# VHH binders against N-acetyl-D-glucosamine kinase (nagk), part 29

Target 1, 319 residues: N-acetyl-D-glucosamine kinase (nagk), of Dictyostelium discoideum (Social amoeba) (q54pm7)
Amino acid sequence: MSKEIFIGIDGGGTKTSTVAVDSNGQELARHTSPCSNYHSVGEDLAKAAINEGIKYVIRKVKETITDDDNKEVTVGSICLGMSGVDREKDKLLVKSWVTELLGESINYSIHNDAIVALSSGTQGKLFGVVIICGTGCISLGFNREGVSGRSGGWGPLLGDYGSGYQIGYDILRHVLKAKDQVGPKTSLTQVLLEKLQLTKEEDLISWAYDPKTQSWQKFAQLSPLAFEQAQLGDEISNLILVDAANALYDLINSVIKKLGLDKEEKFPLVYTGGNIERKGILSDLLSKKIMENYPNAEILNTTCDPSMGAALLALNSKK
Below, E stands for the ipSAE of ESMFold2; O stands for the ipSAE of OpenDDE; V2 stands for 0.75 times the mean of E and O plus 0.25 times the DockQ between their complexes.

## First folded at step 14 (VHH; framework vhh_ozoralizumab_d1)

Design J4 (from H5 with Y101S T102E; at its last look DockQ between E and O 0.41; V2 from the best seeds 0.00; counts 0 for: pae E 4.1 > 2)
Fold by OpenDDE, fold request of step 17:
Structure J4 (fold): chain B 319 residues (1-319), chain A 123 residues (1-123)
Amino acid sequence: as target 1 above (319 residues)
Amino acid sequence: EVQLVESGGGLVQPGGSLRLSCAASGFTFSSYDMYWVRQAPGKGLEWVSEISGSGSSTEYPKSVKGRFTISRDNAKNTLYLQMNSLRPEDTAVYYCARDTSEPWGYLSTFDYRGQGTLVTVSS
């Protein structure tokens, strides 16, 4: 008898994670392969990375089969969450790789990696809302009818509301407002200068506008200062986080409304990203606002990595 | 009502050429990225070509790159696919498809597709 497995793939911007699970959702094998974003590395290398992961986990599972006479493994389903897979054409391209390897009859699903983040919180169910908040932010979700919706994701410049970038940017603005005596003093001033190894606020100009070091991450990396100082009672830091929480709420609210999830008896709301961990101030602020407006929301954190989330999606597609 | 109507398919010998057309109606044609996709017998849908709304940008998978050329005439609401150096593996029903107006992002899909035109490459 062939052992049936289900495969999940997280194709990240820098690496690809592949996991195989059994019919109970138990992990059987895992592998890390190179980047599978074909926009970055090209079709051939991306394809190779995906194939490497799939072949590896299949091989590993075969090795565990004790029946020497019949070491057959069947892939029941495969789900891929892929970075750079934003358009239907991308999905079709990735599909072609998978079907070439596993056959045309393979049960498959391909999503943007952000979608798989939802699954990581819902144990393999595409239902509910996810808010992703790191350097950038985006909210997306699915209703029971399979309709999807999103809000945000416009990038740091245009619409990553409540993101690490925005928080970092706000830190700078408030520090300089304090310098100009236009805003109140804040403990952020000292810690910011120390972190950046600057001696005066005026030096923030050259830092912020330095073309050699220009990146969204440059600003986002400052976001922890707001969290830390807020915990110490800094009012400006708290204000920054309140504003961020409100912005995130607006994104989530938009998705909830678009999908009609407010009418559900219960729906999951998954938090993911470094800025909205369960024990964080921002998370708490957001949760309070969510629960005040949507008592039927179940706020969850991710319980597994995206590749496992994908695997569980694959598994559930056959149930 | 959005409509896409493909034409130009037929029988061609290996190494031959064929030009497909897609007539679009019911929407602002120039505002949408357009696609050619194909489905070979016994296989799933395959992406063949992409062109931006303005026609300034095109993209191809490796399988057809250098052989196929997508173009559009926005004044005529028509999409084209010039296929050169055709191979037996190019045999398929070819479809014109429109991408959703969603921003470059997470939820774009082909929201409309025509009935297709059959291209058969055989000696």
Scores: ipSAE 0.753, ipTM 0.932, lowest interface PAE 0.6, mean pLDDT 92
Fold by ESMFold2, look of step 14:
Parts: C-alpha cells; sequence; structure tokens
Structure J4 (fold): chain B 319 residues (1-319), chain A 123 residues (1-123)
C-alpha cells in the first residue's frame, strides 16, 4: 500500500513553489525552484524547475514513512498554476512535460497563475471572483456550473485601469499638471523626485522615455508613493486611489454580472496582488464599494500561498 | 456549421515524409490562429504546431522543431502540416484545431471538429 499525495505548483514570474498535501489537506513537503515561465526562460529551464519541485516533494514524503514497510508514494492528482500559461497550447506543452515524469493515469489541472490565485483564497475551490492588482490587473471568476468570466487585463497601451502601472502613470501626470499650473499642487512632486534621484520635473522626460529601461515595472514601482502620501493627507494621492478603487470595482462588477453571482446566497471574492492583498487604503475603498452593492460577497485575503491553493484544488478534483 | 476535416495520414517508414491537410468551412478561416495537435496511443493530446490567422508567424515545440512545417492557404481555407524526418514516436492521430481567441487567453480552449488522420511510422 502506497501513500497518496496531491501536488500543487505555483510558477510565478520569479520562482516556482511546489507543495504536497495528504488526503486531509495537510502539508507534507514544500520546495522552491527557479522561474518556470517558459516564455521567459525557455522550455528546458522551465521543465527542469517544475520537475525539480515534484521530485523533491515526492522524495521528502518517502523519507517520512518510517514505520511502514511500504515506502512508495503515489500522486493522485496535480494542479499547476503557471505564469506564461495563457492558451491551450501552453497547457498541452506543460502537461507533456509532467506526464513524462508522472505518467498519463493521474488527474492534471493546468492553469495560468491568476486562476490558481482564486483557489488559494477559497481553500481549493474554483468558485467566486478574484481581483488581481499588482503591476497589472484583471478580474476572473467561476460560477457553480463551471462557467468562467473575465474583465480587464488589456495592457498599458489599451488601458490597465486600477493597476500599479496606471497608479504610477497617474502620479507622473498629476506632478506634471501641477508643474504646468493646470492642476493642484501635490506632495507627490517632492517624493517622486527624491525616489528617482532627480532635481527637477523636467528631468522626468529623460527618465520616462529612456528606451533602455522601458517596462511595466518601471512605472508600477512608483505606486507606493500614492499610498504613502494619501496616508499623510495628500488630496491628489487620495484621488488617484479612489479612481483606482472605482476601476477595480468596475472589473469585479462585470464578472459578477456575467456569472450571475449576484443571485447566490453568498460567493467568495478574493483580493490578491501587492496593491490590495493586505488591508490598506485601496482595499478598504474597494471593500466599502463592494459591500454597499453586494452584501452577499465574502471578501477574502489569500490565507496561504498559491501553491497550497493549487494542492487543495488537486485534492478536491479527486472528489 | 463549423467543419474541420483532416486527411493525408498513412503508413510511412522512419525518415520518411507526409503532408497532412485540414479542410475548413463554416467560419472565416483567416480570422483564426490554427493548430495541429496529436494523440499517440494511450497518451494525452500534445501540441505540435501553431500558425497565426495571416500565416505570418509559426511556433513549434522542441519535439518537432525543424522537422515539421505548418502552413495555410487562406484562399482555399486549408491548413497543412509538412512532416519530415519522421520517427516512430511521431505515430499518432493528428487533429487540426482553431482557437477561440481572447486578448488574455486564460479561458480559451481548442475547438476540435474532425476525427483526425492516423500517421503510423514503423519499419
Amino acid sequence: as target 1 above (319 residues)
Amino acid sequence: EVQLVESGGGLVQPGGSLRLSCAASGFTFSSYDMYWVRQAPGKGLEWVSEISGSGSSTEYPKSVKGRFTISRDNAKNTLYLQMNSLRPEDTAVYYCARDTSEPWGYLSTFDYRGQGTLVTVSS
């Protein structure tokens, strides 16, 4: 008789987390390996990072079986939430890597990391709504019939309203409007220049347009300034965060309506991503709007890392 | 009604070549990215190629890169897969599929309509 385990993997943009749980959902082993986004690191390195985690947790569980003559470990199911897995072709490719290791007979669930974020806040259920707000933002959801929906996620050129990128962009706009005397003064001016080690607002042109440093993160890294200055009473910073909260609400509202979740007795709503996963000004503004319109929403922060959510989803898929 | 009909499979020796075809109808063919996918005996589906709606870009996994070439003729609503240097592990039923694209394709899936075409590579 072998010990059956269930594996969850969270392959984020920088690292890969792997967790094994038992049939009661109790963590048995955990491992961190390098980034596994194959668009970023290529197939060989992504496959190696995934397989490293799987091999590690299986070995660690085998080592804990001491009193039983049978030390074999069987994987009942596995769930992967992976950055860079966006389309069906990506899912099939990753599945082909893990079936080489684990065989064809087990249950595989392969999703983008954003989908798995929902399961981490719902203890392994794909039901409810997630709002992801970090560098970019998107809202995703599932109803009880398995119908899915999404809103947002169109990128910075087409508009990523509510995201850290957009908050950073809005900081720059308001600072320059104040410089031009077409908008109010804001404490953001001084703290922005200090953060960027610049002397004057005109220096923002060379910083912003430098072709050697263009990325989403370049602008998103400014977003903490809005939180900090709003806490100190800056009116423009507060306006930026109110506008962001309204944009996030619109994304969530669209998904709720698409899926008929307004008609449920209750449904989970999971906040994730660096700008809203901890309680603060933005999450508080959003939560107040949500509760005013959807008292049946159960707002949840992630209670475990996404790899545990994926492991619980893998466990629940057997049931 | 959307139709995708695969053809061109058969028995071939290792090192040989085959060309598969997929006749499409019932939709605006040039608007869709198209895919070849295969299923070996006792195994799950495996992605083997992708081509954009215009035909301007293609992608392949490492397992077939350099041996297989996907192409399309949008005037004839036909998708092709040229398979060279065939190996016994290429034995499978081959399907063509379209993707119902959305901008952030987290919820997209492949639309399979045909019965596939069997390729057998053996001595």
Scores: ipSAE 0.390, ipTM 0.803, lowest interface PAE 3.3, mean pLDDT 87
ESMFold2 (binder alone), look of step 14: mean pLDDT 79; pTM 0.790
OpenDDE, look of step 14: ipSAE 0.623; ipTM 0.879
ESMFold2, look of step 16: ipSAE 0.349; ipTM 0.779
ESMFold2 (binder alone), look of step 16: mean pLDDT 79; pTM 0.786
OpenDDE, look of step 16: ipSAE 0.570; ipTM 0.860
ESMFold2, fold request of step 17: ipSAE 0.198, 0.020, 0.006; ipTM 0.710, 0.543, 0.510
ESMFold2 (binder alone), fold request of step 17: mean pLDDT 80, 80, 79; pTM 0.801, 0.804, 0.797
OpenDDE, fold request of step 17: ipSAE 0.709, 0.729; ipTM 0.913, 0.921
ESMFold2, look of step 18: ipSAE 0.074; ipTM 0.596
ESMFold2 (binder alone), look of step 18: mean pLDDT 79; pTM 0.786
OpenDDE, look of step 18: ipSAE 0.496; ipTM 0.830
ESMFold2, look of step 19: ipSAE 0.218; ipTM 0.692
ESMFold2 (binder alone), look of step 19: mean pLDDT 80; pTM 0.798
OpenDDE, look of step 19: ipSAE 0.602; ipTM 0.869
ESMFold2, look of step 20: ipSAE 0.274; ipTM 0.734
ESMFold2 (binder alone), look of step 20: mean pLDDT 79; pTM 0.790
OpenDDE, look of step 20: ipSAE 0.542; ipTM 0.838
ESMFold2, look of step 22: ipSAE 0.122; ipTM 0.640
ESMFold2 (binder alone), look of step 22: mean pLDDT 79; pTM 0.792
OpenDDE, look of step 22: ipSAE 0.528; ipTM 0.837
ESMFold2, look of step 23: ipSAE 0.296; ipTM 0.750
ESMFold2 (binder alone), look of step 23: mean pLDDT 79; pTM 0.790
OpenDDE, look of step 23: ipSAE 0.626; ipTM 0.878

Design J5 (from H1 with S56G S57Y Y101T E107L; at its last look DockQ between E and O 0.78; V2 from the best seeds 0.00; counts 0 for: pae E 8.0 > 2, framework grips, grease 24.4 > 24.2)
Fold by ESMFold2, look of step 14:
Structure J5 (fold): chain B 319 residues (1-319), chain A 123 residues (1-123)
Amino acid sequence: as target 1 above (319 residues)
Amino acid sequence: EVQLVESGGGLVQPGGSLRLSCAASGFTFSSYDMYWVRQAPGKGLEWVSEISGSGGYTEYPKSVKGRFTISRDNAKNTLYLQMNSLRPEDTAVYYCARDTTNPWGYLSTFDYRGQGTLVTVSS
């Protein structure tokens, strides 16, 4: 006489989202706790953030059960999609924390956060391709046999082409090329200096190399300027976005070919991340190229948040 | 044929020390990152330490950091784990493991694991 629940966790770079669902996939409770990337906050704080979410949703579900002393809550399975969990050692470490709380008898599924992003667009199915385009970019996919493939995600040192970071970097490059008279003039120069509250292009060196403000997000925040100026007719901004779309296509194309998805009757392709999730110049350019080459791709947006995607994966692992 | 053979386990009192060995054969040992993992009775597998193929870096979870030391001798195809200041919670079967070199990058898994050696820490 127990109520069975299925838990999904999305451990992003800034916070941890935990969701409990019933056997029909309907949300019963949710909680937000601090960052759980143990490379960023250490093991103790990461473990505490994960356990806080689990304890909270179990308690909230118990509170929705009427005053029947005979009822209790059991966890049928749990799926964690975690930033900073990339290798088997990471999975084993996080699993050790959760099994201390929930025991060894339940089904655990521990993945990188990219896997649950695919699930958020496919209603809990691990089939098809996801392209994530935010500060960084990566494409990941699964075929019907459960074989996985990925492309991209090499970081800014080695090039993260198609990402918001790279778009922002390319803005800086073209502005400086115009200053040096190595490249053509662009309206990006004025709007970049205005956004950064700088007087002249030489000030970009101090801004870019300031040790107090170093992050990939710092450069990625510039990417809206390319969208805005392309809309106003700037040819350099348009070139930057075309190059980004081609780079994203190349990542997706690699995953499709590796997995044989071009031979499927249809396959889902999930767009996520701020630069392509909403309809706009970049997503339109990418979608056009996808449909020209893969008419069997079904381009989808996420239908739920990543923690719900993880919960649905947890639910489906019981079936 | 890939083989990993652990040895050096036994019964030890709390605060004691043991040195585990893992004899590797059937592959180019120096080309692989190696791991120690453990499994306590009735519990799942737990990561204990990592060493790169060259031996140039090591890593440990907080639960054993400062007490355990992984090392390797690539000329002898042997992996070691020095365990000091042992606690009852360290009681487990200890396995050495080889990591797969995965061209996908961050999606990796262990592709071989030995039969293990039992360490019991008891008063």
Scores: ipSAE 0.019, ipTM 0.576, lowest interface PAE 8.0, mean pLDDT 85
Fold by OpenDDE, look of step 14:
Structure J5 (fold): chain B 319 residues (1-319), chain A 123 residues (1-123)
Amino acid sequence: as target 1 above (319 residues)
Amino acid sequence: EVQLVESGGGLVQPGGSLRLSCAASGFTFSSYDMYWVRQAPGKGLEWVSEISGSGGYTEYPKSVKGRFTISRDNAKNTLYLQMNSLRPEDTAVYYCARDTTNPWGYLSTFDYRGQGTLVTVSS
């Protein structure tokens, strides 16, 4: 008898994770391959990365089959969570890769990586809201009718409010306001200068506008200072985090309203990203606000990696 | 009512050329990104070309890059696909498609496409 497997892929910006699960959702095999974002690495390398993962997990599962006479593996379904596949043309391209390898009749789904993140918190159900808060931030969701909605994700320049970038940026602004005596003093001044190995606030100009080191990550990397100083009682740091929490709430609220999830008896709200996935000041502030406004929200953390989330989506698609 | 009507398909020999047209109506043509997609017998839909509303941006998959050229005339509400160096594997029904990306740019799909025009490349 052929063993049926379900495959999940997380195609991130730096690497690709592939996992195969059985009909019970148990992991059978896992593989990491290179980046599969074709915008970054091109079509050939992206395709190769996807193929490598799929072939690997199939092979590994075959090796575990004890019946030497019938070592057949059937892929029941495959779900790909991919970065950079927000448009239909992107999905069609990735589809072509999958069908070339697994046949035209393969059951497949292709989603944005944020959708897979939602699944990782909901155990393979596309229902509810996810808030992703890292360098950037975005909120996405699905209602029971399968309608999707999003808020945020506009990038640092256009509006990643509540993100690590924004927090870092606000740190700089408040430090300089303090310097100008336009804003209150803050413990951020000393720790920021120390971290950046600067001696005076004026040097922040060269640091911030340095074309050689221009990145959004540069600012986001400062965000931990706000968390640390807030814990020490710095009022400005607390203000920065309150503002961030409010911004994240606004994104979530927007998605909830767009999808009418406020009318549900219960809906999941998944926290993911380095700034909120762990218990901390920001997550606490956000959760408090959520609970005050949406008691029907169930705040969840991710329980599995995104590739597993994708695999569970694949599994559920056949049930 | 949104309408897309493709034309220009036909039989052509390998290495030959063909120009497809798509007449659009029922919407502000210049406000939408437009696409050509194709479906070969027994195969799924394949993206083959993209052009922005203004016409300032175009993109192609590797499979047709350098051979196909997408263009548009917004004054005439018409989309074009110039296909050169045609191959047997280019045999398919070709569709003009509209994307709903504007203004969000994310999680967009082709919301409308025409009935298609058949392109057959055979010796």
Scores: ipSAE 0.030, ipTM 0.569, lowest interface PAE 3.0, mean pLDDT 89
ESMFold2 (binder alone), look of step 14: mean pLDDT 80; pTM 0.804

Design J6 (from H1 with Y101T N102D P103A E107L; at its last look DockQ between E and O 0.75; V2 from the best seeds 0.00; counts 0 for: pae E 7.8 > 2)
Fold by OpenDDE, look of step 14:
Structure J6 (fold): chain B 319 residues (1-319), chain A 123 residues (1-123)
Amino acid sequence: as target 1 above (319 residues)
Amino acid sequence: EVQLVESGGGLVQPGGSLRLSCAASGFTFSSYDMYWVRQAPGKGLEWVSEISGSGSSTEYPKSVKGRFTISRDNAKNTLYLQMNSLRPEDTAVYYCARDTTDAWGYLSTFDYRGQGTLVTVSS
């Protein structure tokens, strides 16, 4: 008897994770391959990375089949969560890779990585809202009719409000306001200078505008300082996090309203990203605000990795 | 009503050339990115070319890059595809498609496309 498997792929900016599951959602095999973002590495390398993962998990599953006479594996469905795959042309390109390998009749779905993140919190259901809060932030969701909605994701310059970047940026702003005596003093001043190995606030200009180290990530990396100082009672740090929480709420609220999820008896709200995935001040502030306004929201954390989330989507597509 | 009408398809020998045209109406042509897509017998839809609204930017998949050239005449509301060095694997129905990307730049589809024009590459 042929063993039917379902494959999930998380194609991130740095690596690709592939997982195969059985009809019960049990993991059978997993593999990590290189980056599959074709915008970054090109079509050939991206295709190769995806193919490598698929071939590997199929092979591994075949090896576990005890019936020597009929070691046949059938791929029931495959779901790919891909970074940078937001346009139809991108999806068609990735589809061509999958069909070349698995045949034209393969059941497949291709989604943005944020959608897969939602699935990882909802166990393969495309229903509810996800808020992603890392270096940047974005909120996405689906209603029961399959309609999608989005808020945020405009990037650091245009509006990643509530993100790690924004928090880091606000730290700098408040420190300099304190220097100018335009804003209140904050414990962030000392810890920021120490972290950056600077001796005075004026040196922050060179740090921030250094052409050799231009990265949004460098600002986001400062965000932990706000968390730490807030815990120590710094009022400015608390203010920064309250502002962040409010901004995240606004994104979520926008998606909820767009999709009419406020009318649901219950809907999942998935937290993901380094700033809110773990229990902390920001997540607590956000959750409080959510519960005050949307008691029908079920706040969830991711219960599996994105590749597994994708695999579960694949599995559910046949059910 | 959005209308796209493809023309220029036909039979051509391997190594030959063909130029496709697409007449657009029912929308502000220059405001939209345009695409060529194709579907070979027994195969799914394949993206083959993209051009920005202004015509300043073009993009191709590896499969046709260097052989196909997309262009547009916004004054005539017409999209073109110059196909050179044609191969048997280029045999397909070719469609002109309008970008349907939402305001957020996501969830684009090729729902607005014509009836297509058949290109057959055979010796």
Scores: ipSAE 0.192, ipTM 0.700, lowest interface PAE 2.2, mean pLDDT 90
Fold by ESMFold2, look of step 14:
Structure J6 (fold): chain B 319 residues (1-319), chain A 123 residues (1-123)
Amino acid sequence: as target 1 above (319 residues)
Amino acid sequence: EVQLVESGGGLVQPGGSLRLSCAASGFTFSSYDMYWVRQAPGKGLEWVSEISGSGSSTEYPKSVKGRFTISRDNAKNTLYLQMNSLRPEDTAVYYCARDTTDAWGYLSTFDYRGQGTLVTVSS
């Protein structure tokens, strides 16, 4: 008899995680392969990384089958959550790669990585709201009818308020305002200069505008300083985090209203991303504001990893 | 009412060329990014080209890059696909598509409205 499996893929910015589950949602195999964002590594490498994971988990499950009569593995459905897969053209391209391997008759669902983040916090349910707060930030959601909505995700040039990038930028801004005596002194000045190995605030110009190191991640990596200094009592760091929490709330609020989730008896709200997924000043501020305005929100951080979330979504789509 | 009408398909030999056209009406053509997609027999849809609303930016997957050229004439509300060095694997029904975005960037979808135009590459 054939063993039916359901495959979930989480294609992040640095690596690709693939998981196979059985019909009960129990993990059978997993694999990590290189980055599969085709905007970063090109089509050939992205395709190879995805297919490597699929081939590995199928082979591994086949090796563990205890039924001596038949060793065949059948893929019932597959769900891919991929960074760099945002538009329909991206979905069609990735689908063309995996159909070469698995055939045209399998149930495919292909999403960006934010959709998988939602499902990882809801044990494979595509209902509720996710807020992602890492280098960038975005809120996404689905109602019971499957209608989707989003807010934010516009990038650093257009404004990514609430993100790690923006927090890092605001650190620089307040340090320079203190230097110019147009804003209060802040403990961020010393720790920023120390982290960047700079002697004085004027050196920030050369650091910030260096064309050889321009990336929004350069600014986002500063965000831990605000968390650290707010914990030590720095008022400017606290204000930066309050502003970030308000921005994240605005994104969530927009998605809730667009989808009518305020009318639900309850709905999941999943926090993810390195700046919000753990309990801390930012998540506490956001959670307080959410509960004051939406007591029907059920705030969840995560219950499983994103590849498992995708696998459970694949399983639930088959049922 | 939005209409997209494809034409220019036909039978060609391997190595040959064809130029597809898509006549657009019922919307402000220059405001939309436009696409060509194709569907080979027994296969799913495949994206083959994209052009921005102004025509200043184009993109192609590796499978057709260097052989296909998308263009548009916003004065005539017409989208084009110049296909050169055609191969048997290019055999498909070709559709033009308008990008419609319900949620910016993450949840966009294609609006393909026409019957498509058949391209057959065979000797």
Scores: ipSAE 0.015, ipTM 0.588, lowest interface PAE 7.8, mean pLDDT 86
ESMFold2 (binder alone), look of step 14: mean pLDDT 79; pTM 0.794

## First folded at step 16 (VHH; framework vhh_ozoralizumab_d1)

Design K1 (from J4 with S101Y; at its last look DockQ between E and O 0.52; V2 from the best seeds 0.00; counts 0 for: pae E 8.4 > 2)
Fold by ESMFold2, look of step 16:
Structure K1 (fold): chain B 319 residues (1-319), chain A 123 residues (1-123)
Amino acid sequence: as target 1 above (319 residues)
Amino acid sequence: EVQLVESGGGLVQPGGSLRLSCAASGFTFSSYDMYWVRQAPGKGLEWVSEISGSGSSTEYPKSVKGRFTISRDNAKNTLYLQMNSLRPEDTAVYYCARDTYEPWGYLSTFDYRGQGTLVTVSS
């Protein structure tokens, strides 16, 4: 008689994590292999990294089997969570690699990292809402019928209000409005100049427009200043975080309404991303607004790493 | 109403060639990247080729690169796949497909796909 396992893979930009779980969701084996983003490393290396993890965890589970209990290991389902997968062709290509190794009869799924984040907070269920607030922001969700919805995720030029990028941008804007005497003074001025090793506000032009350092993260790295100064009583920092909380609420509210989740007895709402996954002013403001409008929301943080979230998705999505 | 109609399949010997066509209607054809995908008996769907809306850029997986050529004629709303050096493992139903790019990739299906045309490679 065979032992059935369920495999989750987190195919990140720098490494690949693979986890096998049993039918109870308990981890049996884990492996780390090289990057599996095929646009970065090519098909051969990406395929090898994915298959290395799969072969390793199957072998490790086999090593735990006694002759009387089980002789073989079978994969009931497999889920791959891949950062930056945006095209159906990429999903089909990666699926073809894994199908070549494992055959056609098992359940395969390939998901975005945001979906894996939802599952990491829900013990592997594609039900409820996730809000990601890091450098950028997006909300995604699923209802019980498997219908999905999204809001946000358009990037800083077209949206992302409430993200770390936009918080950082708002810090710069308010510091300069204070300099121009168009807006109130703020403690953000001093701490911003100190962080950037600048002596005066005019120096922000050369910092902001430096052609050597243009990225969303450049501005998002400023967002901790708003959290720190709001805790110390800065009114402008608090305003920035209130505005961010309202923007995140709007994204979540849109997904809840699109999916009819307001009609559920209860639904999970998973917070993830460095600006909201820890208790703080932003997450408290958001949670207060959520609970005032949706007392049936159960606010959760991710409780496991992405590869375990994918493994639990695989377990719960078997057919 | 969006429609994609494939044709040109048939029986061919190993090493042979076929040219598939896909007639598109109900949308602005030149605005969409187009794809060929296939499904072998008892297998899942496999990506075979991609061409940009203008026709200026093409991509292929390693399994068919150098043997298959995707092209399009935007004046005729027609997509093509030239298949050379055919092998028994190329036996499949071939579909043309339209995909709408979505950030975060959480949808699992092309937004439109034709009914397919059967290619059988055997002696």
Scores: ipSAE 0.012, ipTM 0.573, lowest interface PAE 8.4, mean pLDDT 85
Fold by OpenDDE, look of step 16:
Structure K1 (fold): chain B 319 residues (1-319), chain A 123 residues (1-123)
Amino acid sequence: as target 1 above (319 residues)
Amino acid sequence: EVQLVESGGGLVQPGGSLRLSCAASGFTFSSYDMYWVRQAPGKGLEWVSEISGSGSSTEYPKSVKGRFTISRDNAKNTLYLQMNSLRPEDTAVYYCARDTYEPWGYLSTFDYRGQGTLVTVSS
């Protein structure tokens, strides 16, 4: 008898995670392969990374079959959550890789990584809203009719309000405003300079505009300072986080309204990302505001990794 | 009504060349990214080429890169695909397709596609 498995893939910007599960959603095998973002590493390497993961988990499952005469594994479905696969052309390209390996009749789905993030909180159901808050931020969701909606994700310069980048950027701005005496003093000044190993605020210019170290992460990494200082009673830090919470609410609110989820008896709202998962004033304020306006929202954290989220989507597609 | 009409398909020998055209109507052609896609017998839809609304950027999968060239004439509302060094595996119905217009370009799909034109590469 052939053992049926379901495969989930999380294709991130740095690595690819592949998971195989059985019909009960139990993990059977897992593998990590290189980056599968073809925009970053090219088509050949991306394809190879995906193939490596799929082949590995299939092989591992076969090894567990005790019947030496019939070690057959059937892939019932595969779901890929991929970074950088937001366009139809990208989906078609990735599809071609999967069908080449598993056949034209394979049941498959390809989603943006944010969709898989939602699944990681809903246990494989594409219903509700997810807010992702890391370096950047984005909110997206699905209603029961399968209609999707999103808000945010415009990038750090244009619309990642409430993101780690924005928080970090605001820290710098407020510290310099304090220096100029056009804004209030803040405890962020000392801790920022210490963290960056600088001695004076003027050195922030060289740090911020250094062409050799330009990245959005550079700013986002500062975001924990706001959380720490807010806990110590710094007013400016509190302000920064309140603004962030409000911005995130606006994104979520937009998606809820677009999808009509406010009319549901209940819908899940999944929190994911380093800044929103951190316990503190930001998550508390956001949650409070959500519950005040949408009592039918169920705030959830992710309960599994994205690859498992994808695997559960694959499994549910057969039910 | 949005219309896309492909033409230029036919029988060609391996190593030969063919030029496809797609006439667009019913929408502001220059505002949309356009695509060529193809479907071979027994296979699913395959992405072949992309061109931005302005024509300033193009992209190809590895399978056709260096052999195919997508272009457009916005004044004539026409999309083109120059196919060189054709191979038997290029045999397919070729479609021009329009991408959905979104400011951020995420989660886009092909919302319109023509009737297609058959390209057969055979000795």
Scores: ipSAE 0.573, ipTM 0.858, lowest interface PAE 1.0, mean pLDDT 91
ESMFold2 (binder alone), look of step 16: mean pLDDT 80; pTM 0.797

